# Designs tried in a protein design chat: VHH binders against DNA-directed RNA polymerase subunit Rpo3 (rpo3). Part 25

Target 1, 262 residues: DNA-directed RNA polymerase subunit Rpo3 (rpo3), of Pyrobaculum islandicum (a1rse3)
Amino acid sequence: MPKATIVEKTPLFLKAVIEGAYPSLVNSIRRVIISELPVMAIDYVVIVSNTSVMYDEMLAHRLGLVPLTTPLQALPPIEDCETGLVDPSECTVRLMLQINAESDKIVYSGDLVSERPDVVPVYKDIPIVKLVKGQSIILEAYAKLGRAKEHAKWQAALASYYYYPRIKVLDEKCKEECKDICKELTNPFECTFNKAWTCRDICGDRLIVEWDRYKYVFWVESFGNYDVETALREAFRILKKKFSDFITTLTQKAGSLVETKV
Key: E = the ipSAE of ESMFold2; O = the ipSAE of OpenDDE; V2 = 0.75 times the mean of E and O plus 0.25 times the DockQ between their complexes.

## First folded at step 15 (VHH; framework vhh_7z1x_3)

Design x2 (from w5 with R50G R98K T99R S105E Y113W; at its last look DockQ between E and O 0.54; V2 from the best seeds 0.00; counts 0 for: pae E 3.2 > 2)
Fold by ESMFold2, look of step 15:
Structure x2 (fold): chain B 262 residues (1-262), chain A 127 residues (1-127)
Amino acid sequence: as target 1 above (262 residues)
Amino acid sequence: QVQLVETGGGLVQPGGSLRLSCTASGFTFSSYAMNWVRQAPGKGLEWLSGISGSGGRTDYADSVKGRFTISRDNAKNTLYLQMNSLQPDDTAVYFCAKRTTREYEGTKIKIYWFDYWGQGTQVTVSS
């Protein structure tokens, strides 16, 4: 019976102790979070005018790096977009950038005007380019759902884990000797597994580092497209679908072998 | 060769209406998004409205939303802009523009342009 105990939780960060799970399951969730979560990101632009000092390719590149809020519940599942079960236009959002500089100014990510109020820049104050009086930028930007496995601009979150360390301090002098690595040697959330072993190298037999085979500290950090709870729910949905598809493949192959033996 | 010809400009009193037309040739009209853009005297370009190739998706700048209506007739290769409640600050040269077929993807962000423009039609709002 796997158990999870929350250690730290904000909208964009979660740290938890996980017990009773095989490493393969923990790694599967971590990999899905890192590479397969869908987010909206600008995929192409259509330029009407750009008289700024920034050439079109660089301008488009900077726009592609602007994180966008992603209302997963209001959008089709990315699998439906990828397989053609829904019209691709349902997975695409247009944002307009129209700036005519009347005086010197900085164009910010917040100057993008989205056709969907729920798909907007996560941060409105990312500088894009400086304009001098008389310069303009007029373009349409088209965002689509994508995953980090195709390109890093679709990165939704980071995740990692380490074995839960158990530390026994046999000589209190180790606390001072290892203070630059671990301020609290027996705190498994500050003195992580690798830090604990680094301190073990310093203190030798005066410090004991042990761990449980199926006990981990797991953390997730969202880039802001959605909160960590949404990211985790989507990660489990994706993993469940992968297992379901795999089972369907095995069942169909087994059924085909049975049917051909008439 | 792509050709776009705007017509329907002229002198109109404040509060009046005007319909602009853009006749297209030299390309498959229904395959391309089209835009209306204007330029007032001494000002930069201002995007007004866009329409998808099929006509199913339209969009408007805040400055004209509710007053202007973009439409297209793909059988006649013609783009339209219906302008209502015109005011003196709508005075400008109005252009239609076609989206290019070429693309650029050097940074994993594809870039397209509105490279083909008509000669423009003058709209003047005054009494």
Scores: ipSAE 0.253, ipTM 0.639, lowest interface PAE 3.2, mean pLDDT 87
Fold by OpenDDE, look of step 15:
Structure x2 (fold): chain B 262 residues (1-262), chain A 127 residues (1-127)
Amino acid sequence: as target 1 above (262 residues)
Amino acid sequence: QVQLVETGGGLVQPGGSLRLSCTASGFTFSSYAMNWVRQAPGKGLEWLSGISGSGGRTDYADSVKGRFTISRDNAKNTLYLQMNSLQPDDTAVYFCAKRTTREYEGTKIKIYWFDYWGQGTQVTVSS
């Protein structure tokens, strides 16, 4: 059974050693994290007034990239949103931006007013547009749950992994020679397998770099829409569902083949 | 042919009230959000208020919040703006505007605008 040992953890970052897992599983987890995690992002905008120098398209684009907090526990599963099982309104949040500049000012992400207190800009200090006196921005922005595989604005996290490096330094001088690539050559958490492997080109036979087929260093970083624990839980949910669906499909097809042969 | 016709404007004393009407034709009125926008002399357009097609959702600019009330009668294809506590700064031409069905998707973000405007009605607040 796969085992994970946490090496480092913050609300937005997690690093762990995974043992007893196939590369396919670890990679699957990674892929789900980077492409399939649901997150709220502005999807359409109604421009009521824009007298700024920024084009509406650019303004909308920038709004789309403002990360929003996403309370997954208080939202329907994204699958229900996608299939229409739930009312679309449950998967959508309106944010208002109403600024009349009485003086020169910068409009920030924090100026967006959400209808849901739990769906707000993660960061309030993202600059959106500069306004001069007399200019105004009035718009309605609507966020919906989506996935990074559709557009990058719905990406919630990064993740990566590498083989756990087994490093044998046969000559200590090698550490000095390789310091520009890897300062801590024998530290598997600071010197990735790839870096260590590159050091082999410098050190030659003085450095042995090996790996364990079933041992990995895995890390995940959340962009702030939700914490890393939430991200991982959701990733596992999605992955389990995918496997279940796959098995179901496979079984159905197999059954149909048997029926056709009879 | 889409047509929007504003009425109800006029001269009013400070502190007075006016009710504007916008009669719509040429489209399914209840299917579209409607808005009030004004333009004061020498100033740009100022959005004041919006109302959803069903009338269930209303929005207001801070400048008119608490004083103005937007409403609609879909059976009569009419948009209303009740204006109370009028001030000299409220002097402007008032327009009703229809939300567009046109969508821009150039950046994977759908963008909507106003596609039709009325001719406007003059509101003058003066002692």
Scores: ipSAE 0.387, ipTM 0.668, lowest interface PAE 0.7, mean pLDDT 91
ESMFold2 (binder alone), look of step 15: mean pLDDT 80; pTM 0.813

Design x3 (from w5 with R98K Y113W; at its last look DockQ between E and O 0.50; V2 from the best seeds 0.00; counts 0 for: pae E 2.8 > 2, unsure alone 64.6 < 65)
Fold by OpenDDE, look of step 15:
Structure x3 (fold): chain B 262 residues (1-262), chain A 127 residues (1-127)
Amino acid sequence: as target 1 above (262 residues)
Amino acid sequence: QVQLVETGGGLVQPGGSLRLSCTASGFTFSSYAMNWVRQAPGKGLEWLSRISGSGGRTDYADSVKGRFTISRDNAKNTLYLQMNSLQPDDTAVYFCAKTTTREYSGTKIKIYWFDYWGQGTQVTVSS
């Protein structure tokens, strides 16, 4: 059974050693995290008034990239949103931006007013547009749950992994020679397998770099929409569902083939 | 042919009230959100209020919140703006505007604008 040992953890970052897992599983987890995690992002904008120097398209684009907090536990599953099982309004949040510049100012992400207190800009200090005196921005932005595979604005996290490096330094001078690539050559958490492998080019036979086929260093970083625990839980949910769906489909197809042969 | 015609403007004393009307034609009125926008002399356009197609949702600018009320009668294809506690700074040409939809595929963000405007009705608040 796969084992995970946490090496480092913050609300937005997690590093772990995974043992007893196939590369395919670890990679699948990674892929789900980077491409399939649901997150709220602005999807359409109603421009009431824009007298700024920024084109509406650019303004909308920038709004789309403002990360929003996403309370997954208080939202329908994204699958229910996508299939229309739930009312679309449950999967959508309106944010208002109403700024009349009485003086020169910068409009920030924090100026967006959400209808839901739990769906707000993660960061309030993202600059959106500069306004001069007399200019105004009045718009309605609507956010919906989406996935990074559709557009990058719906990406919630980064994730990566590498083989757990087994390093044998046969000559201590090698550490010094390789310091520009890897300062801590024998630290598997600071010196990735790839870096260690590159050091082999410098050190030659003085450095042995091996790996375990079933041992990995895995890390995930959240952009702030939700914490890494939430991200991982959701990733596992999605992955399990994918496997279940796959098995179901496979079984159905297999059954149909048997019926056709009879 | 889409047409929006505002009526109800006029001269009113400070503290007074007016009710504006906008009669729509040439489109399915109940399917579109409608807006009131005003333009004061020498100033830019100011959005005031919006009402959804069904009338179930209303929004107001802070400048008019609590004083103005937007409503609609879909059977009559008419938009209304009840203006109470009028002040001199409310002096402007008032427009009704229809919401439209335009999709831009490049940014994966849909953008909506106003596609039709009335000719406006003058509201003057003066002692």
Scores: ipSAE 0.458, ipTM 0.722, lowest interface PAE 0.5, mean pLDDT 92
Fold by ESMFold2, look of step 15:
Formats: structure tokens, sequence, C-alpha cells
Structure x3 (fold): chain B 262 residues (1-262), chain A 127 residues (1-127)
């Protein structure tokens, strides 16, 4: 059965050694994390006033890139929002930006006021635009769940893996010759699989790089919308859903073909 | 020609109530979301409330939630704002506004604007 050994873990980062899983499974999880995890991001705006130097389209774009905390357990699954199983208002969050500059000031992401205290800017100090005295920005921003494959503003995390390298140094001179690539040739968490092969190109037969096709170093870095544990649980849920939907599609197509031919 | 006319403003004592009306013409009223916005003397615009074209969805700013009620009568082409528990800082000119939309293909963000505004009605809350 697959085993995971944690190498490093913080709320926003995880690195682990994974053993006993097919590369297709590990790569499937990686791809889901990178492109399919749902996060809240501003999708449209209603502009009451914008007398700033930044035109409306750019202002809206900048707001769309502000990461929002995403209480995944308190929100409907994104699939339910897309299929209409849940009222659309449960899938949308309103944030208000209401600034009338009495003096020169910078509008920050933290100036957005959310109707849901659990869906707010992850970082309050992202500068949006500078206002001078007499300028104003008054708008409503509407956030919805989305996925990075639709637009980068919905990116939740980065993930990657490499085969766990086993490195044997036959000539200690290789350590100096490869120091700019790998500070520690035999440390699989610093001298990654590809770095090890680059060093092999330099050192030739004086360096041996071996690996197991079912042993990996896997890492995930969250952008802060939620922690890495939440991201991983959601990635597995999505992958299970994809298999379930595929099976349903096959049985529905098979049933439809039988009915049509009858 | 789109026209929005607000009525019902006036002088009210603190704690009092007032009902504003906005009569619309020149467009299919039931097809558009409508808004109330106010402006206190010497201050900027403040959005207060929105109601969908059908009347099925309403939204309020925190400053007026629980005190103000937006409604519409699509048969009479009229938008309403019931204002209760009025305080001196509610003193302002109140405008109704029609929503429109513009899509910007490069941003994948839809932007909605208020394309038509009424001339406003004065509400004054004073002891």
Amino acid sequence: as target 1 above (262 residues)
Amino acid sequence: QVQLVETGGGLVQPGGSLRLSCTASGFTFSSYAMNWVRQAPGKGLEWLSRISGSGGRTDYADSVKGRFTISRDNAKNTLYLQMNSLQPDDTAVYFCAKTTTREYSGTKIKIYWFDYWGQGTQVTVSS
C-alpha cells in the first residue's frame, strides 16, 4: 500500500516521500492541484464611481488577482454550483470597495469589505491603485469559485514531484565540480532527480544515479486560499469525482446506444 | 429616451420613516436591476441597495441593512425605498440608477455600470 513520509510541513507547504504509487496517480494528483482546485476570486464588478488614474478594465483585472480565503468546507462543491443543484447566491460572495480620498492614499486589498468574514483577502497589503485628494473608487466586486484551468486568478497551489534519486559518489572530486548545481550530492531533497543527472553529465562514470520508479519526492505550495491539507483532500475528492463521472458517462452512453438500437 | 424621476424626499425627525419612489420610462423596466445611491453634502457617492429585474434578489449595504427595504412594482415601472429609523447621518440626496453591463474580453471580468441616473430627491434628518 502506498506510504507517505513527511519531510517538511507548514500550513502552506508540504514535502513528502511517497512510495508504492504508480507515476500516473502521482502525476494526476499534481495536475489536479495545479489547475483544478477551486478557490474564490473576483469574477465581476459593479462600478458606481472610478475617478482614479486606472481605467476600469485594469482595476477589475487587479482585483481579480487578489487571493481570497476559501472556506471550502463551508461552501458548496464547485460542481454543485455549476450543475444548478445549489442556489447561485450560495456560490457568490460580494465584497465592497468604497474609498473617497480626503488626501493622497494607496488603496490596498485590505480595503475590500466582504459580506462573508471567512472570504476575505489572504493578504491585506496588496496595493491596488493610488488615489489623490478628491478621487474615489466605489464598486462592488463579486467573487465565485473557479479553477486555474479557466483563468490564472483561480490558481490555488503549485505542486511537483521527482523520482527519489539514490546517488553514489565514486570520486569525491565530483562534489566540488558540481557544487553550483548540488551543494549536497547525496541529499535527495536538495539534489533533485534532474539536478543529479546534470551532475552525472559533468562527472561521468564517477557518479552513479539510481532510482525506484515507485518512489518520489512530492511537494505542494499553497497560495494561501486554504492550507495544504485542505488542498490535498480536495485534490483527491476531485480525482475520485472524475473517475465516477467517467464511469457514469460510459454507462449512460452504453444505455443510450442500447435504447437507440432497440 | 430613458428617464428616472425620484420623489418622496423631505424633512424627517431622527427615528422617523420615509418612503422614496422612482418612476422609470424609456426602457423595459423589468429587464434591469435597479439601485439606490446617496450623496451627503460635500461627500462622495454611497451605494445603498440593489434589486434584480424580477424583484427576486435584493442586496443592501451594511450601513442600511435592517433599516431600509428596496422593492419594485414592475406593472407601474416604479422602484421604492422604505427607510426606517432615520438618523442625521442619513441626510443626503438619494438617486435611483439603472444597471447596464459591458464585457471586456481581455480580462475575463464582466463590468456593470450605472448608465442612467435620476436627478435625486433630498432627504434631511434633523431635530
Scores: ipSAE 0.342, ipTM 0.703, lowest interface PAE 2.8, mean pLDDT 88
ESMFold2 (binder alone), look of step 15: mean pLDDT 80; pTM 0.817

Design x4 (from w5 with D59E; at its last look DockQ between E and O 0.75; V2 from the best seeds 0.52)
Fold by ESMFold2, look of step 15:
Structure x4 (fold): chain B 262 residues (1-262), chain A 127 residues (1-127)
Amino acid sequence: as target 1 above (262 residues)
Amino acid sequence: QVQLVETGGGLVQPGGSLRLSCTASGFTFSSYAMNWVRQAPGKGLEWLSRISGSGGRTEYADSVKGRFTISRDNAKNTLYLQMNSLQPDDTAVYFCARTTTREYSGTKIKIYYFDYWGQGTQVTVSS
């Protein structure tokens, strides 16, 4: 049975030691986290007026990069939105910009007014565009759930892992010789597997690098759309769904081959 | 030829009501989302409300929510704005406008516009 020991945990970051799992499983969860987690992001805009110095396509692009909080528990699953099981209006969120500048000002991400208080800019102080007196921006922005595999604007998190290194220093001179690579040679959370082997190349027989076959350091960093715990729970849900769908497909195809031969 | 003609503007006292109409011609009305926008004297444009082609989804600016109601009659090709509890700061020229159905292509973010506007109807709220 795989087990995990938490090394570091904040709302947006988790690092853990994972033992007893094949690398294929660990890599599968990593890839789901990076490319398949759903987040809200602005997908289209309706421009009423833009007399700023920033042309419409650039303005829309900048708005698309504003990360939005994503209440997965309160939104329909992205799969239900994609299959039409729910009304499309439950899967979109309107955010409004209505600025008529009566003096010079900077428009910030926080100037977006959302119809849902739980889907708002993660950071309120991202500058969008500067307006001078007499200029205006009036638009509706519509956000929807999406995945990074479709477009990078839906990136929810980063994740990676490396084999857990065990380091024995036989000559203390290695610490100075390798200081630019590993500040603490025996700290497996700073001197990662690849860094340890780079130091081994420098120090030769004076440094021993070992590792466990099924032991890893795994980390996840959320971009703030939701916390890392929510990201991990959703990643496992997606993986479970993938396995279930795959088994169903294999069973149906195998049954068809048998029926054809009867 | 696409035409949008607003009617129903006029002078009202504070607290009063008006219903604006926008008669559409030259296109399949039910295929397009429609909007109301106003411009107060010496001020910029203010978007007020949108209604989907079917009428099933409506949106309102916070400044008018609860006081204004957008609706449409697709059989009559007419867009409406019912305005209640009018105040002097509602004084403006009111326009109806059509949202495009074709998106600007080639970007991560799809862009839509108001491609046709009516000439506007004056609403004046004063005692």
Scores: ipSAE 0.482, ipTM 0.786, lowest interface PAE 1.6, mean pLDDT 89
Fold by OpenDDE, look of step 15:
Structure x4 (fold): chain B 262 residues (1-262), chain A 127 residues (1-127)
Amino acid sequence: as target 1 above (262 residues)
Amino acid sequence: QVQLVETGGGLVQPGGSLRLSCTASGFTFSSYAMNWVRQAPGKGLEWLSRISGSGGRTEYADSVKGRFTISRDNAKNTLYLQMNSLQPDDTAVYFCARTTTREYSGTKIKIYYFDYWGQGTQVTVSS
C-alpha cells in the first residue's frame, strides 16, 4: 500500500515522500491536480459601460484571470454542474464592478463585489485597469466552476514529483564543484533527482546518483482558491471517480464483446 | 427597426411609488433579456435589474433590491419596473435596454452588451 510522509506543509503548499506507489499513480495525481481541479473563474461578462482605454475583450480577459476563492464544500460537485443535474445558478456567482472615476485611479480586483461572500478575489490588489477622471466601468462578471483542461483561468494548483534521489558522494570535493547546481547535494528535498543527475556530469565517477523505483518526492502548491488539503481531497475524489468510471466502461464493453461472439 | 420607448416617469414624493413601462418594437421581444439602467445627474450609468426573455428569471442590484420589481408582458411587448419606497437618491433618467451577446473565442469569456436603448424617462423624487 502506498505510504505518504509529509515533509513540509502550509495552507498553500505540501511536500511529501511517497513510497510504494507506481509512477503511473503519482503522475495521475499530478495530472488531476494541474488540470482537473474545479475552481471558480469568471466566464462571461455583461458590460453596461466601459469608457476606459482598455478594450472590452482585454478587460474581460483580465477579469477571467483573477483567482476567486472556491468553497467546494458549499458548492455542488462540478460533475453535477456539467451534466445539468443541478440548476446552473448554483454553479455560478455574480460579481459586480461599478466604478465612476472622480479622479485618476486604478481599479483593483478588490473592487469586485461578489454576491457570495465565500467567492471573492483571493487577492484584492490585482490591478485591472487605470481610469482617468470622468471614465467609468460598469459591468457584471459571472463566475462558474471549471477545469484547467478547458482553460488556464480554471487552474487551481501546481504539482510535480521526482524520484527520491539516492546520492553517494565518493569525493567531498564534488559537493563544492556542484554547488551552483545543488547547494545541498545530499538533501533530497532541496536537490531534486534531475539536479543531482546533472551533477553527475560534473563529478563523474565521484558521484553516484541512484533512485528508488517506487519512492518519490511529491509537492503541490495551491494558487489560493482553496487550501492544499482541500485541493488534494478533491483530486483524490476525482481520481477515484475516473477509475470507477473506467472500470464500469470496461466491464460494459467486455460484456458487449462476449455477447457479440455468441 | 428596433425601438424601445420608456414611459411612466415623473415627479414623486419620497416614499412614493412609480411604475415605468418600456414598449418594444421591431424584434421578437420574448427572445431577449431586458434591463433597466439609470443615470443620475453627474453620475455614471447604474444597472438596476434584468429579466430573462421568458420572465422566469429576475435579477436586481443591491441598491434597489426589495424596492423595485421588474416584470414583462410578452404579449404586449412591454417591460415594467415597479418602483416603491422611492428616495431622493433614486432621481435619475431611467432607461430600458436590450441584452445582446458577443463571443470572443480567444479569451474563453463571453461578453454581453446592451445593443439597444430607449431614450429614457425622467424620475424625480423630491419633497
Scores: ipSAE 0.396, ipTM 0.685, lowest interface PAE 0.7, mean pLDDT 92
ESMFold2 (binder alone), look of step 15: mean pLDDT 83; pTM 0.826

Design x5 (from w5 with S31D D59Y; at its last fold request DockQ between E and O 0.67; V2 from the best seeds 0.53)
Fold by ESMFold2, look of step 15:
Structure x5 (fold): chain B 262 residues (1-262), chain A 127 residues (1-127)
Amino acid sequence: as target 1 above (262 residues)
Amino acid sequence: QVQLVETGGGLVQPGGSLRLSCTASGFTFSDYAMNWVRQAPGKGLEWLSRISGSGGRTYYADSVKGRFTISRDNAKNTLYLQMNSLQPDDTAVYFCARTTTREYSGTKIKIYYFDYWGQGTQVTVSS
């Protein structure tokens, strides 16, 4: 049975040692985290007035990159939004930007006023555009759930893994010779698998790099739309659904029993 | 020829009510979301309210929510704004405007505009 040992955990970051899983499973969850997690992001705008020096397409582009908090538990699953099982308005959030500058000012992401207090800019101090006295920006921005595989504005998190390295130092001079790459050759969280092999290139036979086939260091970093625990739970839900859907399709087409896999 | 004509403006006492109308012609009215926007003397534009083509979705600025009601009669090609509890700072020229259905985008974020505006109707709230 796979085991996970937490090495580091904050609300937005997790690093763990994973044992007893095939590389295909570990890489599958990594790919889901990077490309398939749903987040809210601005998808279109209705421009009422823009007398700033920034042209409309650039303004819209910058707004699209503002990360928004995403209350997954309070929103329908993205699959239900895509298939029409729920009213599209439950999957869309309106934000308003309505600024008439009476003096020189910078418009920030925090100036967006959301119809939902749980879907707001993650960071309120992202500069959007500078206005001089007499200029205006008035627009409606409409956010919807999406995934990074469709467009990078919907990216929720980064994830990666490497094989857990085991280092045997046969000549202690190797530690000094490799100090610019790995300060601690025997620390698998600082001297990663690739760094260990780079040190092996330097030290030759004086350094042995081994690894377990089914042991990894795995990490995840959230962009703040939600915490890493929420991101991981959603990633496993998505992966579980993928396997369930595959088994259903295969069983129906084959007319035979197919053993389930995880 | 797209045309939008606002009517129903005038002078009203504080606390009073007015109903604005916007008669549309030259296009299939029910295909378009419609908006109310106002401009007070010497001030910039203020978006107030939006209604979907079917009338099933409405949106309001916080400044008017609970006091103003947008509606439409697609059979009569007419947009309405019921304004209650009017105060002197509601004094402005009120415009109806049509949201374009054509996307304008060179990027992944779609852009829409108000492509036609009425000439406006004056609302003055004064004791």
Scores: ipSAE 0.585, ipTM 0.836, lowest interface PAE 1.0, mean pLDDT 89
Fold by OpenDDE, look of step 15:
Formats: structure tokens, sequence, C-alpha cells
Structure x5 (fold): chain B 262 residues (1-262), chain A 127 residues (1-127)
């Protein structure tokens, strides 16, 4: 059975050693994390007034890229939103931006006022637009659950993995020669397999770089919409569902083929 | 030709009530979400309320929530705004506006605008 040992963990970052897993599984987890995690992002904007120098489409674009906290436990599953099983209003949040500049100022992400206290800008200090005296931005922004595979604004995290490097240094001088690539050549968590492999080109036979077919260093970084634990739990949920759906589809198709041949 | 005409404005004492009407013509009224917007003297536009084409959904700005009620009668092509507990700060020209949409594929964001406005009706709240 696959085993994961946590090496490093913060609310937004996790690094682990995975053992006893096929590359396909580890890669599948990675892909789900980077492309399929649901997050809230602004998808609709109603412009009441924009007298700034920024075009409406640019303003909307920037708003779309403001990361929003996403309480997955308090929201419907994204699948229910997509299929219309739940009321669309449950999958949408309105944020208001109403700024009349009495003086020169910068409008920030923190100036967005959400109707849901648990869906707000992750960072409040993202600059949106600069206004001069007399200018105004009045708009309604509507956020909805989405996935990165549709648009980058719905990306929630980064993830990557590499084979666990097994390094044998036969000449200590190699460490010095390779220091610009890997400062800690023998540390598998600081010197990735790819970096170590590059060092092999420098050191030649003085450095042996091996790997374990079923051992990996895996890391995930959340953008802040939710913590890394939430991200991983959701990723596993999605992955399990995908596998289940796949098996179901295969079974149905196989059954249909058999019936057709008879 | 699309036309929106606001009526019902006037002078009212603090704490009083007014009911505004907006009569629409030149388009299928029920197909469009309608809005109330106001502009106070020397101030910018302020969105107040929106109602969906069918009337099933309503939205309010925080400044008027609990005091103002938006409604519509599609058979009469009329939008309404019931304003209660009026205060001096509510003094403004009130406009009805029709919602329209423009889609930008590159950003995956839909932008909605107000394409038609009424001429407005003056509401003055004063003792």
Amino acid sequence: as target 1 above (262 residues)
Amino acid sequence: QVQLVETGGGLVQPGGSLRLSCTASGFTFSDYAMNWVRQAPGKGLEWLSRISGSGGRTYYADSVKGRFTISRDNAKNTLYLQMNSLQPDDTAVYFCARTTTREYSGTKIKIYYFDYWGQGTQVTVSS
C-alpha cells in the first residue's frame, strides 16, 4: 500500500515522501490538484460606473484574478453546481465595489465587500486600479465555483513530484563543483532528482545518482483559497470520483459491446 | 424605440414613504433585469436594487436594504421601488435602468451594463 510521510507542513504548504505508489497515481494526484480543485472566482461583473482610465474588460480581468477564500465545507459540491442539482445562487457570491474618489487613491482587493463573510479576498492589498479625484468605480462582481482547467483564475494550488534521489558522492570535490546547482547535493528535499541528475553531468563518475521506482518526493502549495489539507482532501475526493465514474463507464460499454456481438 | 419613464418622485418628510414607478416601452419588458440607481447632488451614481426579468430574484444595496423594496408588473411593463423610512441622505435623482450583457471570451468574464436609462425622478427628503 502506498505510504506518505510528511516532511514539511504549513497551512499553505506540504511536502511528503510517498512510497509504494506508481508514478501514474502520484501524477494523477498532481494533475487533480493543479487543474480540478474547485475555487470561487469572479466570473460576472455588472458595471454601474467606471470613470477610471482602465477599460472595463481589463478591470474585470483583474477582478477575476483576485483569489477568494473558498469554504468548501459550506458550499455545495462543484458537481452539483455544474449539473444544476442545487440552486445556482448557492454556488454564487456577490461582491460589491463602490468607490468614489475624493482624492487620488488606489483601489485594492480589500475594497471588495462580499455578501458572504467566508468568501472574501485572500489578500486585501492587491491593487486593482488607481483613481484620481472625481473618478469612481461602482460595480457588482459575482463569483462562482470553477476549475483551473476552464480558466487559470480558478487555480487553487501548485503541485509537483520527483523521484526520490539516491545520491552517492565518491569524491567530496564534486559537492563543491556542483554547489551552484545543488547546495545540498545529498539532501533529497533540497536537491531534486533533476538537479542531482544535472550534477552528474558535472561530476561524471564521481557522482552516482539513482532513484527508487516507487518512491517520490511530493509537494503541494495552496494559493490561499483554503489550506493545503483541505486542498488534498478535496483532490482525493475528486480523484476517487473520477475513478468510480471511469469504472462505471467501462463496465457499461463492455456490457454493450457484448450485447452487440451476440 | 426603448423608453423608460420614471414617476413618483417628490418632497417627503424624514421617516416618510414614496413609491416610484418606471414605465417601460419598446422592448419585451420581462426579458430584462431592471435596476434602480440614484445620484445625489455632487455625488456619483449609486446602485440601489435589481430585479430579474421574471421578478423571482431581487438584490439590494446595503444602504437601502430593509427600507426599499423593488418589484415589477410585467403585464403593465412597470418597475416599482417602494421606499420607506426615508432620510435626508436619500435625497437624489432616481433612475431606472435596463440591464444588458457583453461577453469577453478571453477573460472568461461576462460583463453586464445598463444600456438604457430613464430621465430620472427627483426625490427630496426634508423637514
Scores: ipSAE 0.425, ipTM 0.711, lowest interface PAE 0.7, mean pLDDT 91
ESMFold2 (binder alone), look of step 15: mean pLDDT 84; pTM 0.833
ESMFold2, fold request of step 17: ipSAE 0.582, 0.565, 0.571; ipTM 0.842, 0.837, 0.839
ESMFold2 (binder alone), fold request of step 17: mean pLDDT 84, 84, 85; pTM 0.831, 0.834, 0.860
OpenDDE, fold request of step 17: ipSAE 0.387, 0.357, 0.305; ipTM 0.687, 0.699, 0.660

